# Ledger of designs, part 5: VH-VL binders against q58102

Target 1, 198 residues: q58102
Amino acid sequence: LMDVHVLFSGGKDSSLSAVILKKLGYNPHLITINFGVIPSYKLAEETAKILGFKHKVITLDRKIVEKAADMIIEHKYPGPAIQYVHKTVLEILADEYSILADGTRRDDRVPKLSYSEIQSLEMRKNIQYITPLMGFGYKTLRHLASEFFILEEIKSGTKLSSDYEAEIRHILKERGESPEKYFPEHKQTRVVGLKKEI

## First folded at step 1 (VH-VL)

Design L6 (framework fv_libivirumab)
Fold by ESMFold2-Fast, scan of step 1:
Structure L6 (fold): chain C 198 residues (1-198), chain A 122 residues (1-122), chain B 112 residues (1-112)
Amino acid sequence: as target 1 above (198 residues)
Amino acid sequence: QVQLVESGGGVVRPGRSLRLSCAASGFTFSDYAINWVRQAPGKGLEWVAIISYDGSNKYYRDSVKGRFTISRDDSKNTLYLQMNSLRTEDTAVYYCARSRGLWFGELSYDYWGLGTTVTVSS
Amino acid sequence: DIVMTQSPLSLSVTPGEPASISCRSSQSLLHSNGYNYLDWYLQKPGHSPQLLIYLGSNRASGVPDRFSGSGSGTEYTLKISRVEAEDVGVYYCMQALQTPYTFGQGTKLEIK
């Protein structure tokens, strides 16, 4: 009965968050954010179809990721910029949706709102912000994801990646920077199928 | 930039075999599900087969099941359709069409090749 | 199999006039995820098909905004707000909800 809007990348964590929320009696609606730089949302659209949840791509102001690129060039690493983008996205979505969720994990450093930031957001916007995975460590999340999902590893920051990183990397290239200077090479895990109905 | 080029069509008698190829360029071939769609002379479009991005799932139109086999070689960026026991009703232009679908849930055919003609006649 | 039925089968329009093509499916194309798995394609004479509209109402890259798709469930419509000479060809709807994927029989659009 209760709609929850879940920030969604097509990865195992945001996918697992939606599954958990459904089991708790919520009606998940998946939202993938795009900034109009490149169509990095396509893999998330495909995964949403596999999961069977309603999905929408929301296009936000390109200036948000342009500022993120400026911050990365200034700080020489992406942490503060990724935090800025995530907090800005949540602030904007909180004007439209009363219950928001994402795939933030217990072991994440960024993006991750502090307890005080969560309280501030919820009070100022009169919303609920849910992070279903905050109680789970890496091993438990891998186990749960493997029970529900068929997973594929992909290189982070590719043109098809549905996280904030893909569009930020593109802007850095436009500004004559090498994204590899700032973003260490890593792999993402994408949901490409279901092992059982949810 | 994105190109799909079909080849391997020809004129054959009923009961014979042909192998069609679709050479892909301008995109990461291994990320996409690819389809074969055919069109008989003066007729409409008819879906034939799909292969998932990783090759693990294959689906066929009922009339070609057991006779046609779809496969891919990602090292060569090439899709294949092995057509055995050909019938006169298989006469058509065969198009290769890219679908941005994972192994489950196909999405739209955003790019098509120019087609290769298969004629099955006595 | 899901049967796709188009109407009209042929349409003649004067340049600048609007055109409308209907597509009906034998069962709902609305998935539980909220998307309508219906696409529209145009095949110009002597050319390969090209994507116009995907998932019911989304215009494909490079497609002019005079093309629009609407509908849900079993009833869909493709509209051209002002027909141009380059729009001549055969229009097909297609369901991508389940295999075997099926096309409508096609609607031929001609200029008067």
Scores: ipSAE 0.000, ipTM 0.437, lowest interface PAE 19.1, mean pLDDT 85

Design L7 (framework fv_libivirumab)
Fold by ESMFold2-Fast, scan of step 1:
Structure L7 (fold): chain C 198 residues (1-198), chain A 124 residues (1-124), chain B 112 residues (1-112)
Amino acid sequence: as target 1 above (198 residues)
Amino acid sequence: QVQLVESGGGVVRPGRSLRLSCAASGFTFSDYAINWVRQAPGKGLEWVAIISYDGSNKYYRDSVKGRFTISRDDSKNTLYLQMNSLRTEDTAVYYCARETYYYGSGSYDYFDYWGLGTTVTVSS
Amino acid sequence: DIVMTQSPLSLSVTPGEPASISCRSSQSLLYSNGYNYLDWYLQKPGHSPQLLIYLGSNRASGVPDRFSGSGSGTEYTLKISRVEAEDVGVYYCMQALQTPYTFGQGTKLEIK
């Protein structure tokens, strides 16, 4: 199928993935996952309009991110929890869509499916899973993003981001935990404009 | 509780072999990259080798390439270091160290837990 | 290989006074993702190393707030605002930007 459904956060990587897929002849449909905790999808909706792609928000079971919060408290860092959420999301979406994509980068450790996990997912669900950025190093990704996009840098946790982190942070607070104990301060980038036609 | 326990050290003559083990407990072993780090008597820390979480990638310091082999057995929650053609300069305490990853970094990050170490002495 | 250089290699501090340890890398440890791939470890006498600071400035769980890390690129600093007797040991910086991972020579902190 020509239609590809792209996991989308409004960040530079998922945005760039959608642009690359369009250049390859696909018709990208952007999907932002929400777990019913907070309306973290608003930034992604704004960026999707800027990019000019079709967009929808899919609400999944809150229990997924509640389990993720439990894992973070147990492990004292978020890696395995984020991996769990991402794999669970892909398994669920694979029941609905025949071609899935996301912004996984070559240098990512988490979230990232192994080659055997990708093969297993594709065979069991009879789908295609595409990671357009998997072949690119950081210099190429930085260059491409800067050529197409006007980016905003935000400090993690200070704005309502459309990734898994925002809702997990909220659940950690509900449980009396400081999210800053587990998620160190870092910068995130969001697409807030276009420098050229896509 | 996260624990890493090294074993297999001892005293050997130059040119001989030893196999070190690192037994892991208290966490999902297959989710983590694990490193070997050594420390010669009275000297600083020296990184030796890493094995990725799925065993597909292995990297070594140049001085041990071709002599040392890192491996893992996830069914036993155990990491190994096969040390062949040992030299006097391999004399050290050998630590295994768990390498965690940070959400959003996209790469290996830091050593959050270390074992107690096992002593290797290469002498006549 | 990336070379890590610490200074000083040894320092003696009166309890309650501040201490500062520098770490310099032969190339930038600032990655394109915005993180500085430099960590600090403490080895107390007779003990295994323990994590103090990761990714330049983040304190590890259980580390007192009198410890802080700063710096970017090729110059990094570990500061102890008020040294206590339990802080005695050897401090190491390590780069985790690329293999082989490399440590500084170590800085031995002693109480006067």
Scores: ipSAE 0.000, ipTM 0.502, lowest interface PAE 12.7, mean pLDDT 86

Design L8 (framework fv_libivirumab)
Fold by ESMFold2-Fast, scan of step 1:
Structure L8 (fold): chain C 198 residues (1-198), chain A 120 residues (1-120), chain B 112 residues (1-112)
Amino acid sequence: as target 1 above (198 residues)
Amino acid sequence: QVQLVESGGGVVRPGRSLRLSCAASGFTFSDYAINWVRQAPGKGLEWVAIISYDGSNKYYRDSVKGRFTISRDDSKNTLYLQMNSLRTEDTAVYYCARDSGSYYDAFDIWGLGTTVTVSS
Amino acid sequence: DIVMTQSPLSLSVTPGEPASISCRSSQSLLHSNGYNYLDWYLQKPGHSPQLLIYLGSNRASGVPDRFSGSGSGTEYTLKISRVEAEDVGVYYCMQALETPYTFGQGTKLEIK
């Protein structure tokens, strides 16, 4: 079996990516990134246990999300900052793991590497970067997620979220900013159970 | 034949409500985010609202927030805009426009529009 | 909100001559992924808007090669190398970097 390390938030997309990779014959290892600001990885740990995959929390330098907060204040938009964090995370992980994957979807705008960024990363680091969900339409992904998973809706940007946004929001608050000024409210889904064997 | 067709416009007094519909055909409706864009008589284009492909994310321009609600019914391939507490400045032709999907950044298909007039 | 400003607001061109329309954004539309989140639309008289250019410089399907988009950051230009009668209408730039999506005021192109 080939090991693949999957960036994992506990949400439906990263969970579905891991399931697809397993069915393709890979051995998925789930990685949740934390920056030492708040313990936002707890939900992801619970979901990884439910899915039955090996899981690891990797703590990276707090300065990465501090720079992201600076970028958000400067640009008044979170996209460039989220993209910066994601690219930085992949660069660091590529030094340790030969096959990386994440839950990037066909119609995600950010975080999403361009073709040239993917080629550059793979060549410089001598790795494979896989985005299993890029080949599927949204209806198929929504159907597959609901077929395999019991899902729960949560508010985006809460401290229970295991995405990059949670820790960035906390730093913005520490700096006297309102995160709601930069991050519009939206609903996220979390995997809380299985409907069938994976 | 990829199409979006708006309906539900009309003439109404201030403070009343209207519900606009946008019927999609010729593509897999549930794969795309869809926008509402309006144009007041003789004026430019003004973005109103967006709903994501899965319906989980909705965003609005400030002036309609709390008054307008965007929704979708994928079983009917139809997008809705529920407009409450209408004001004279809401008078416009309302277009639905498909977000190009993979780019999440361009409105590649537009409907013909439906006219909303708010007056006494 | 990102403010989009177009110039000129009106342009009259002799058929076969070039036309140029500028669009300025109040903040950079260049994303770290290398894409410029600016689109151009044409609304012909009595018609719905239609997409001309997306991501700064890419022509939409069916758009003639006499149309080109250029620019980066806060300064963008739409050029028509040889204006034809069917190009009459109002041209709009739109930023798609963040919601609320915002349009420029529009530039009316007329034939002399």
Scores: ipSAE 0.000, ipTM 0.441, lowest interface PAE 17.1, mean pLDDT 85

Design L9 (framework fv_libivirumab)
Fold by ESMFold2-Fast, scan of step 1:
Structure L9 (fold): chain C 198 residues (1-198), chain A 124 residues (1-124), chain B 112 residues (1-112)
Amino acid sequence: as target 1 above (198 residues)
Amino acid sequence: QVQLVESGGGVVRPGRSLRLSCAASGFTFSDYAINWVRQAPGKGLEWVAIISYDGSNKYYRDSVKGRFTISRDDSKNTLYLQMNSLRTEDTAVYYCAKTRITYSSGTVYYFDYWGLGTTVTVSS
Amino acid sequence: DIVMTQSPLSLSVTPGEPASISCRSSQSLLHSNGYNYLDWYLQKPGHSPQLLIYLGSNRASGVPDRFSGSGSGTEYTLKISRVEAEDVGVYYCMQALQTPYTFGQGTKLEIK
């Protein structure tokens, strides 16, 4: 069927997005982005095998997350920097893939493209950008995640995390900054198993 | 941080019953399957039973089917093994072991945490 | 039932020397998802079993890098590159592909 390339962290949201897209008749290909700072993609590779989807790691220019670190130091919080990285990644991938998707949720603030940003991206690049979780409330997403997945809670910024945050935290530390000063403590979830077949 | 603590073992005569408990802490109990594994004195490990995360699926080794019943009470974070019609060959240390399930077909990843064990002795 | 066979059943090693334990399954443990559902456990004297290696070759958290697992399908090997005194105990392989889960007979590792 139609190939869709899904930005994938190994977490519950990107995993759910891939499952939903498969059930809608798409052929999901999972992409984990790495910036060459640390090998934060290994757990995403393991989760992709559990889910049974094709997976690849794409390495992008380290300067993208270096700029993100600069923005965090200037703004004193990570929101604008994470948004910058996500938009930049989508712009680059849109040159290669005609259908892109990610795990953006209805209640997310960042990373999240506005309606006008989505229209601009789709028109300029002649692509489709799909956010399967955008129509669902928190309770429905929690139910689906718990129904399909065995989840493990991990602290944000661990070396196990495959999101943009892990490599950005490393660069901040290299620059003599404490990442904990800028990133509030929060928990992320990792998919470590399936409760039922997809 | 993850802990499993077994209790309820003892010395009983053949034909009697015992109920073992496994108290869990340090993880979301309701998200995991839990096993009972036993070990006879000086012998190897022998899997006994598993209960799925939601309690809807239970599997047993053939030698204990109809005699042992595995159950869970998620409100108490506790696993149980009701052992009826005990035989001398049931004499063993009983461990509970936490499992990460990959598929509903009975495929599991590994037993990542084990309890300290509780001793059951069935003798005349 | 899947039958698991270990060899040797006992092994005596001088500290610093390597050790190797084999495990054979009566049918393939390779799942269509690419994982080999074979795990290794160590039981130290008087202690509960502990996870060493999972899914064929993955080292569990806290396990020293001198331990390694290899193999696929029906033949698996656990290797210790340099045996230390603390490695004494009984090693078990286990298949986790289907119920009933089955263990090998165990291999007792002793120091000379």
Scores: ipSAE 0.005, ipTM 0.488, lowest interface PAE 11.8, mean pLDDT 87

Design R1 (framework fv_romlusevimab)
Fold by ESMFold2-Fast, scan of step 1:
Structure R1 (fold): chain C 198 residues (1-198), chain A 125 residues (1-125), chain B 108 residues (1-108)
Amino acid sequence: as target 1 above (198 residues)
Amino acid sequence: QVQLVQSGSELKKPGASVKVSCKASGYTFTSYAMNWVRQAPGQGLEWMGWINTNTGNPTYAQGFTGRFVFSLDTSVSTASLQISSLKAEDTAVYYCARDLGYDSSGYYEDAFDIWGQGTTVTVSS
Amino acid sequence: SYVLTQPPSVSVAPGKTARITCGGNNIGSKSVHWYQQKPGQAPVLVIYYDSDRPSGIPERFSGSNSGNTATLTISGVEAGDEADYYCQVWDSSSDHYVFGGGTKLTVL
């Protein structure tokens, strides 16, 4: 109780999750995962300072994102690989922290644990896994993010994002694959300022 | 080899119903949202709404509630548009088009990169 | 409802530059996509996110977006560019995609 460790990318959803948890009386600690491939955590560090939360980078085994790259080449798209990475990260962090949270939304496709997967994780690891945004629709989340944050939109792959995608893209390039073949171009968002105090 | 293939043209009487299908191939169906776009003869493109291919949840634009139903059959990678109580003003070409279904940032500002060839629905007596 | 305004037609001589505008309130804060549609065919994405080109689209297609006007620019126009062109945005306030009314480009 009190301390919650939030998986954090510097994007609007993980940022909003931390804000909501603070308002509920928790003490959020932001965690950005790195796999030792490239220093993709820098943007998240900057955003954590803007939000005023404690932050740390946790380095996990490079083999996790190497397997993710294999899965992407096999499946021809990133969905199952991103899901695999997220579940693996939560399993590992659950050995260290008793209350975990992330920015999973009601309308997300991936990454997202099913109800059964959440129950299994919580029971086996004796933890609490909180998804503050799961009860909210897209319109509400966009409104809330707009009320709290100044957002920067960037084209995917053009800046080092602090999500799982950046390091997986790098491994695909190392293997002679074009990441753009597998990852559709999309807008990514990053929190670059606050519109009101949290 | 990424493509969307739609069902053939339909000629219907007023008051009938029609089902237009859109079969995806060359990519994982549930990783992209499916949009429906209407084009009446000599008119522009009109967005009808979209369906989340992972959850099955549809969202309809304001002129397309009630008689229009978006559905999925994930086992055959197919999205469908059903129109009930057909009216003459439903005469149009109906397109399916995908946009990015994987977007952790929550922005649905993506372009429609792949389109079906269109299905002509003609409603006449 | 958010509205995008395009001129209904633009004429251009071969080899010259065509400019097709898409007007919208504060459209410069939105991401604009452009589609080409030839008679009897499905639309084809030619520009996305204001100025990016999909693979296979010639470099003579370019885009810009600022203030209240987005512009599709086609330099060195060829007869094969004759088509209807549509702009599109996602309107975050309504959670809807919005298309412009379309512009018929005639190459004469």
Scores: ipSAE 0.014, ipTM 0.531, lowest interface PAE 7.9, mean pLDDT 86

Design R10 (framework fv_romlusevimab)
Fold by ESMFold2-Fast, scan of step 1:
Structure R10 (fold): chain C 198 residues (1-198), chain A 122 residues (1-122), chain B 108 residues (1-108)
Amino acid sequence: as target 1 above (198 residues)
Amino acid sequence: QVQLVQSGSELKKPGASVKVSCKASGYTFTSYAMNWVRQAPGQGLEWMGWINTNTGNPTYAQGFTGRFVFSLDTSVSTASLQISSLKAEDTAVYYCARSEDYGGNPYYFDYWGQGTTVTVSS
Amino acid sequence: SYVLTQPPSVSVAPGKTARITCGGNNIGSKSVHWYQQKPGQAPVLVIYYDSDRPSGIPERFSGSNSGNTATLTISGVEAGDEADYYCQVWDSSSDYYVFGGGTKLTVL
């Protein structure tokens, strides 16, 4: 069994990525990134236990998300900042792990590495970077997630969310900014149970 | 620096109404949610609900709908709790407590008011 | 309706370690906060997010949270630590804060 390290938020997409990789014969290890701003990893830890996968929280330099917050304040747009964080995380993890994966979808705009960025990362670091959901549209992903998971809606960017947004929102507030000014309000789905064995 | 100062004690008869206020200072009032917590004599802490200080939207815990009203006066950084048709069982210390409120995050209560004793006697 | 269970009282000798538990179904998946309340005073936050300390809270206060039990640990207990201690969580299923019933710590 080949170990694959999966960037994991506890949400439906990263959860589904791990399930697909397991069915392909990999041994998934879930990684939740934290930047030492707030302990936003707690629910991801619970979801990893529900899924039955090994899980680890990796703490990276707070300066990464502080720079992201600066970029958001300057540009009034979270896209470039989120992209910067995601690329930086993958670059750092590629020094430690030979097979990386995440929940990037076909129709995602940000965060999403371009083909040339993926090729560069794989060649420079001598790794495999896998995006299992890249070939599927939203309807297929919704169907597959609903077949495997019991889902709970959470507000994106909450402390309960283990994505980059939660810690970036906190830094924005520390700097006197309203995070709602930059991040559109939306709900995210969290995996809280299984409908069938994976 | 951060302070929550509540109004003084109240002694009321059953059926009366009371308004407890909580004046905030030392921070941007509308950046934090205000929670209300009740403690009956010799009993534990009971969460009553919270109010979003930016929007004015209140959320009440079960058992505190109807007679209890959360309100704001942002011009003086004050949150208020009004209790109508007072009953003996409303006798308690009422606390306001601040929680961080960015993106609806369920944070801890970092600062508390000193408490307001409401006594309902017949 | 989520329920947090605390022992009503805990006694400890000065200088020893007190442990106050907070029981809840799968509480290890939730973030637990702890408040200290001395007689006639408002509660004071002593631990947040399971194990973090606010500025001004001494290092002898620590916390843990695993499985069905969260624990507030006070090492080198002093007479001034006598108080009621309350655990608290946010219950995402009800969108409510839940407090434990409180534990009276007696230093004797």
Scores: ipSAE 0.008, ipTM 0.451, lowest interface PAE 11.7, mean pLDDT 86

Design R11 (framework fv_romlusevimab)
Fold by ESMFold2-Fast, scan of step 1:
Structure R11 (fold): chain C 198 residues (1-198), chain A 124 residues (1-124), chain B 108 residues (1-108)
Amino acid sequence: as target 1 above (198 residues)
Amino acid sequence: QVQLVQSGSELKKPGASVKVSCKASGYTFTDYAMNWVRQAPGQGLEWMGWINTNTGNPTYAQGFTGRFVFSLDTSVSTASLQISSLKAEDTAVYYCARVEYYDILTGPDAFDIWGQGTTVTVSS
Amino acid sequence: SYVLTQPPSVSVAPGKTARITCGGNNIGSKSVHWYQQKPGQAPVLVIYYDSDRPSGIPERFSGSNSGNTATLTISGVEAGDEADYYCQVWDSSSDHYVFGGGTKLTVL
């Protein structure tokens, strides 16, 4: 079995990525990134236990999300900042792990590495980077996720999500900004149970 | 079959009010937000805002506050748009359109299903 | 407020390729959706998330999005493709959907 380290938020996409990789014969290890701002990783830990995968929280430099907050204030929307954080996380993890994966979807604009960015990362770091959901649109992913998972819808900002957004929102508040000015309120999905064995 | 069916055309005088309804069928009403879009005669599409079908919370685009009210009756899977103090510039076709909630802030879903439109004419 | 710019009209001969552009500042970082509207009818989604097709939309319809320009491409144009086409994005800074002004495609 080849070990693959999967960036994991506890949401449907990263959960589905881990399931697909397991079915392809990999041994998934789930990684939730934390920047030392707030303990936003707790819900991901719960979901990892439900899924039955090995899990760990990796703490990275707070400066990464501080720079993301600066970018959000400058650009007035979160896309470039989320892209910056995701690329930075992958660069750092590539120093430790030879096979990385995430829940990037075909329909994602950000976070999403271009083909040339993927090729550069793989060559410079001598790793494999796998995006198992890149062939599927959002409707297909929703259908697949609903077959495996019991999902809970969570409004952004009301419960801690284990994506980059939670800690970035906190830094924006520390700086006297309203995160709602930059991040619209939308439902997020979290995996809270299984409908069948994976 | 997923379908949005809107109420019939309205002819109103300036200062009157109108209520346009949009009835959903073939899907779970609360899984999708409902958008309202205006199209004046010979003009393009203009987004008016949306309403969260789970919470009932509306969001209005600039220019559609005060006189415009989005509401729901979840028991009959219906969203409604009310326009008060009608003006000639409110003459338009009004569309409802559903959108699926997204789980990250990088590009919410497209409007995959639209109502047929309701023509509102404001004249003497 | 974020603004999307489309040419007001495009003419194309049957069987040729039509290209309809949608200009916006850094639009390549956003997801672009495209709608077709025929006279007297509601809009129909033809491309979503830059380049994906809904079921029932022929492969002749394709999309791209990079830098400051998104493009809807219709190859092998048929008379039935004559319609108004609108691009759309979500602008997270304003928490609003934004439509382009629309392009009238005429098949001559």
Scores: ipSAE 0.000, ipTM 0.485, lowest interface PAE 11.0, mean pLDDT 85

Design R2 (framework fv_romlusevimab)
Fold by ESMFold2-Fast, scan of step 1:
Structure R2 (fold): chain C 198 residues (1-198), chain A 119 residues (1-119), chain B 108 residues (1-108)
Amino acid sequence: as target 1 above (198 residues)
Amino acid sequence: QVQLVQSGSELKKPGASVKVSCKASGYTFTSYAMNWVRQAPGQGLEWMGWINTNTGNPTYAQGFTGRFVFSLDTSVSTASLQISSLKAEDTAVYYCAREDYGDYYFDYWGQGTTVTVSS
Amino acid sequence: SYVLTQPPSVSVAPGKTARITCGGNNIGSKSVHWYQQKPGQAPVLVIYYDSDRPSGIPERFSGSNSGNTATLTISGVEAGDEADYYCQVWDSSSDHYVFGGGTKLTVL
């Protein structure tokens, strides 16, 4: 019944967040953020079509991810930079949308707003910020995702994901840095099909 | 070994139809998008569109709607292009080309299928 | 509709450096990919995302992209590099892949 705007990468967690919100009676609208560096949003557009949700791409200032790249070079790891980008995105979107959601999990370190940061954002912007996956452990999330989705496991850095990492990696390359030096190798999962109607 | 093997050359009369096939091997067919690219004699590369191999949904570039149909047979890992009501200007080499979802470039190409339309 | 402009031909002597340009409005904000096509053969990806090389492509091939011009550079040119070269981008405004017109590289 209520519109909710969901930060969406095409990955398992943001997809599952949208499904859960629909089951709770919300009307999800998926938003993929792009910073004008590379067209990393195509995967998210494809997955949104598979899921059957409304989707749009919002282009924000390239300087946000340029600053993130500076932070990574300085700190030698991506955590603080990813956190900075996520908080900045939420601040900007909160001026436009009254109900925001994302795929933040209970066990995430970054990106993840603290309780006090969430409270501050909601009060200052007069919005609702929903993290549907915050109460669930990895076993429950794996089970729920496997019930709804056909998932493909991909190695990080070998695909253009629609998360913040893809464009930041590209800027690091432009500056003569190897992104692999800063980002640990891990496997990401993406939604490539449905096992049942949602 | 990743391979895309296309069907043999075709010689057709105007008004006929043709079906060009592209058989994939060496990878999971449904994990990669399939694009179609045309090259008229002596001309450059022209993108025609793509098909989602997992969902079966085609997307056509401007100018390639109506007479052109992208399809799949996932049981044999094959993508196909059908052209109906053939015209002389359809004479070209037709390529299938693989794209990993979200990469925006084509890493493996079929060898091409020459379609000649003449009366 | 977005347009990529390439010179129709470039000539270079063996062992020298060839530079093939791809012009487009604000192309430096886009990612450029390059394909090599030898006579009678399918295109082969030689550079992706402005400057990265696929496995098996010699280090003689490099790329750059800034402002309104992307460039494919082939150092120490060999006779086997004689081919047509195409640049390619994704145009988000039209939801289309765009190819340049191609450049015929002739090795003298």
Scores: ipSAE 0.006, ipTM 0.467, lowest interface PAE 13.6, mean pLDDT 86

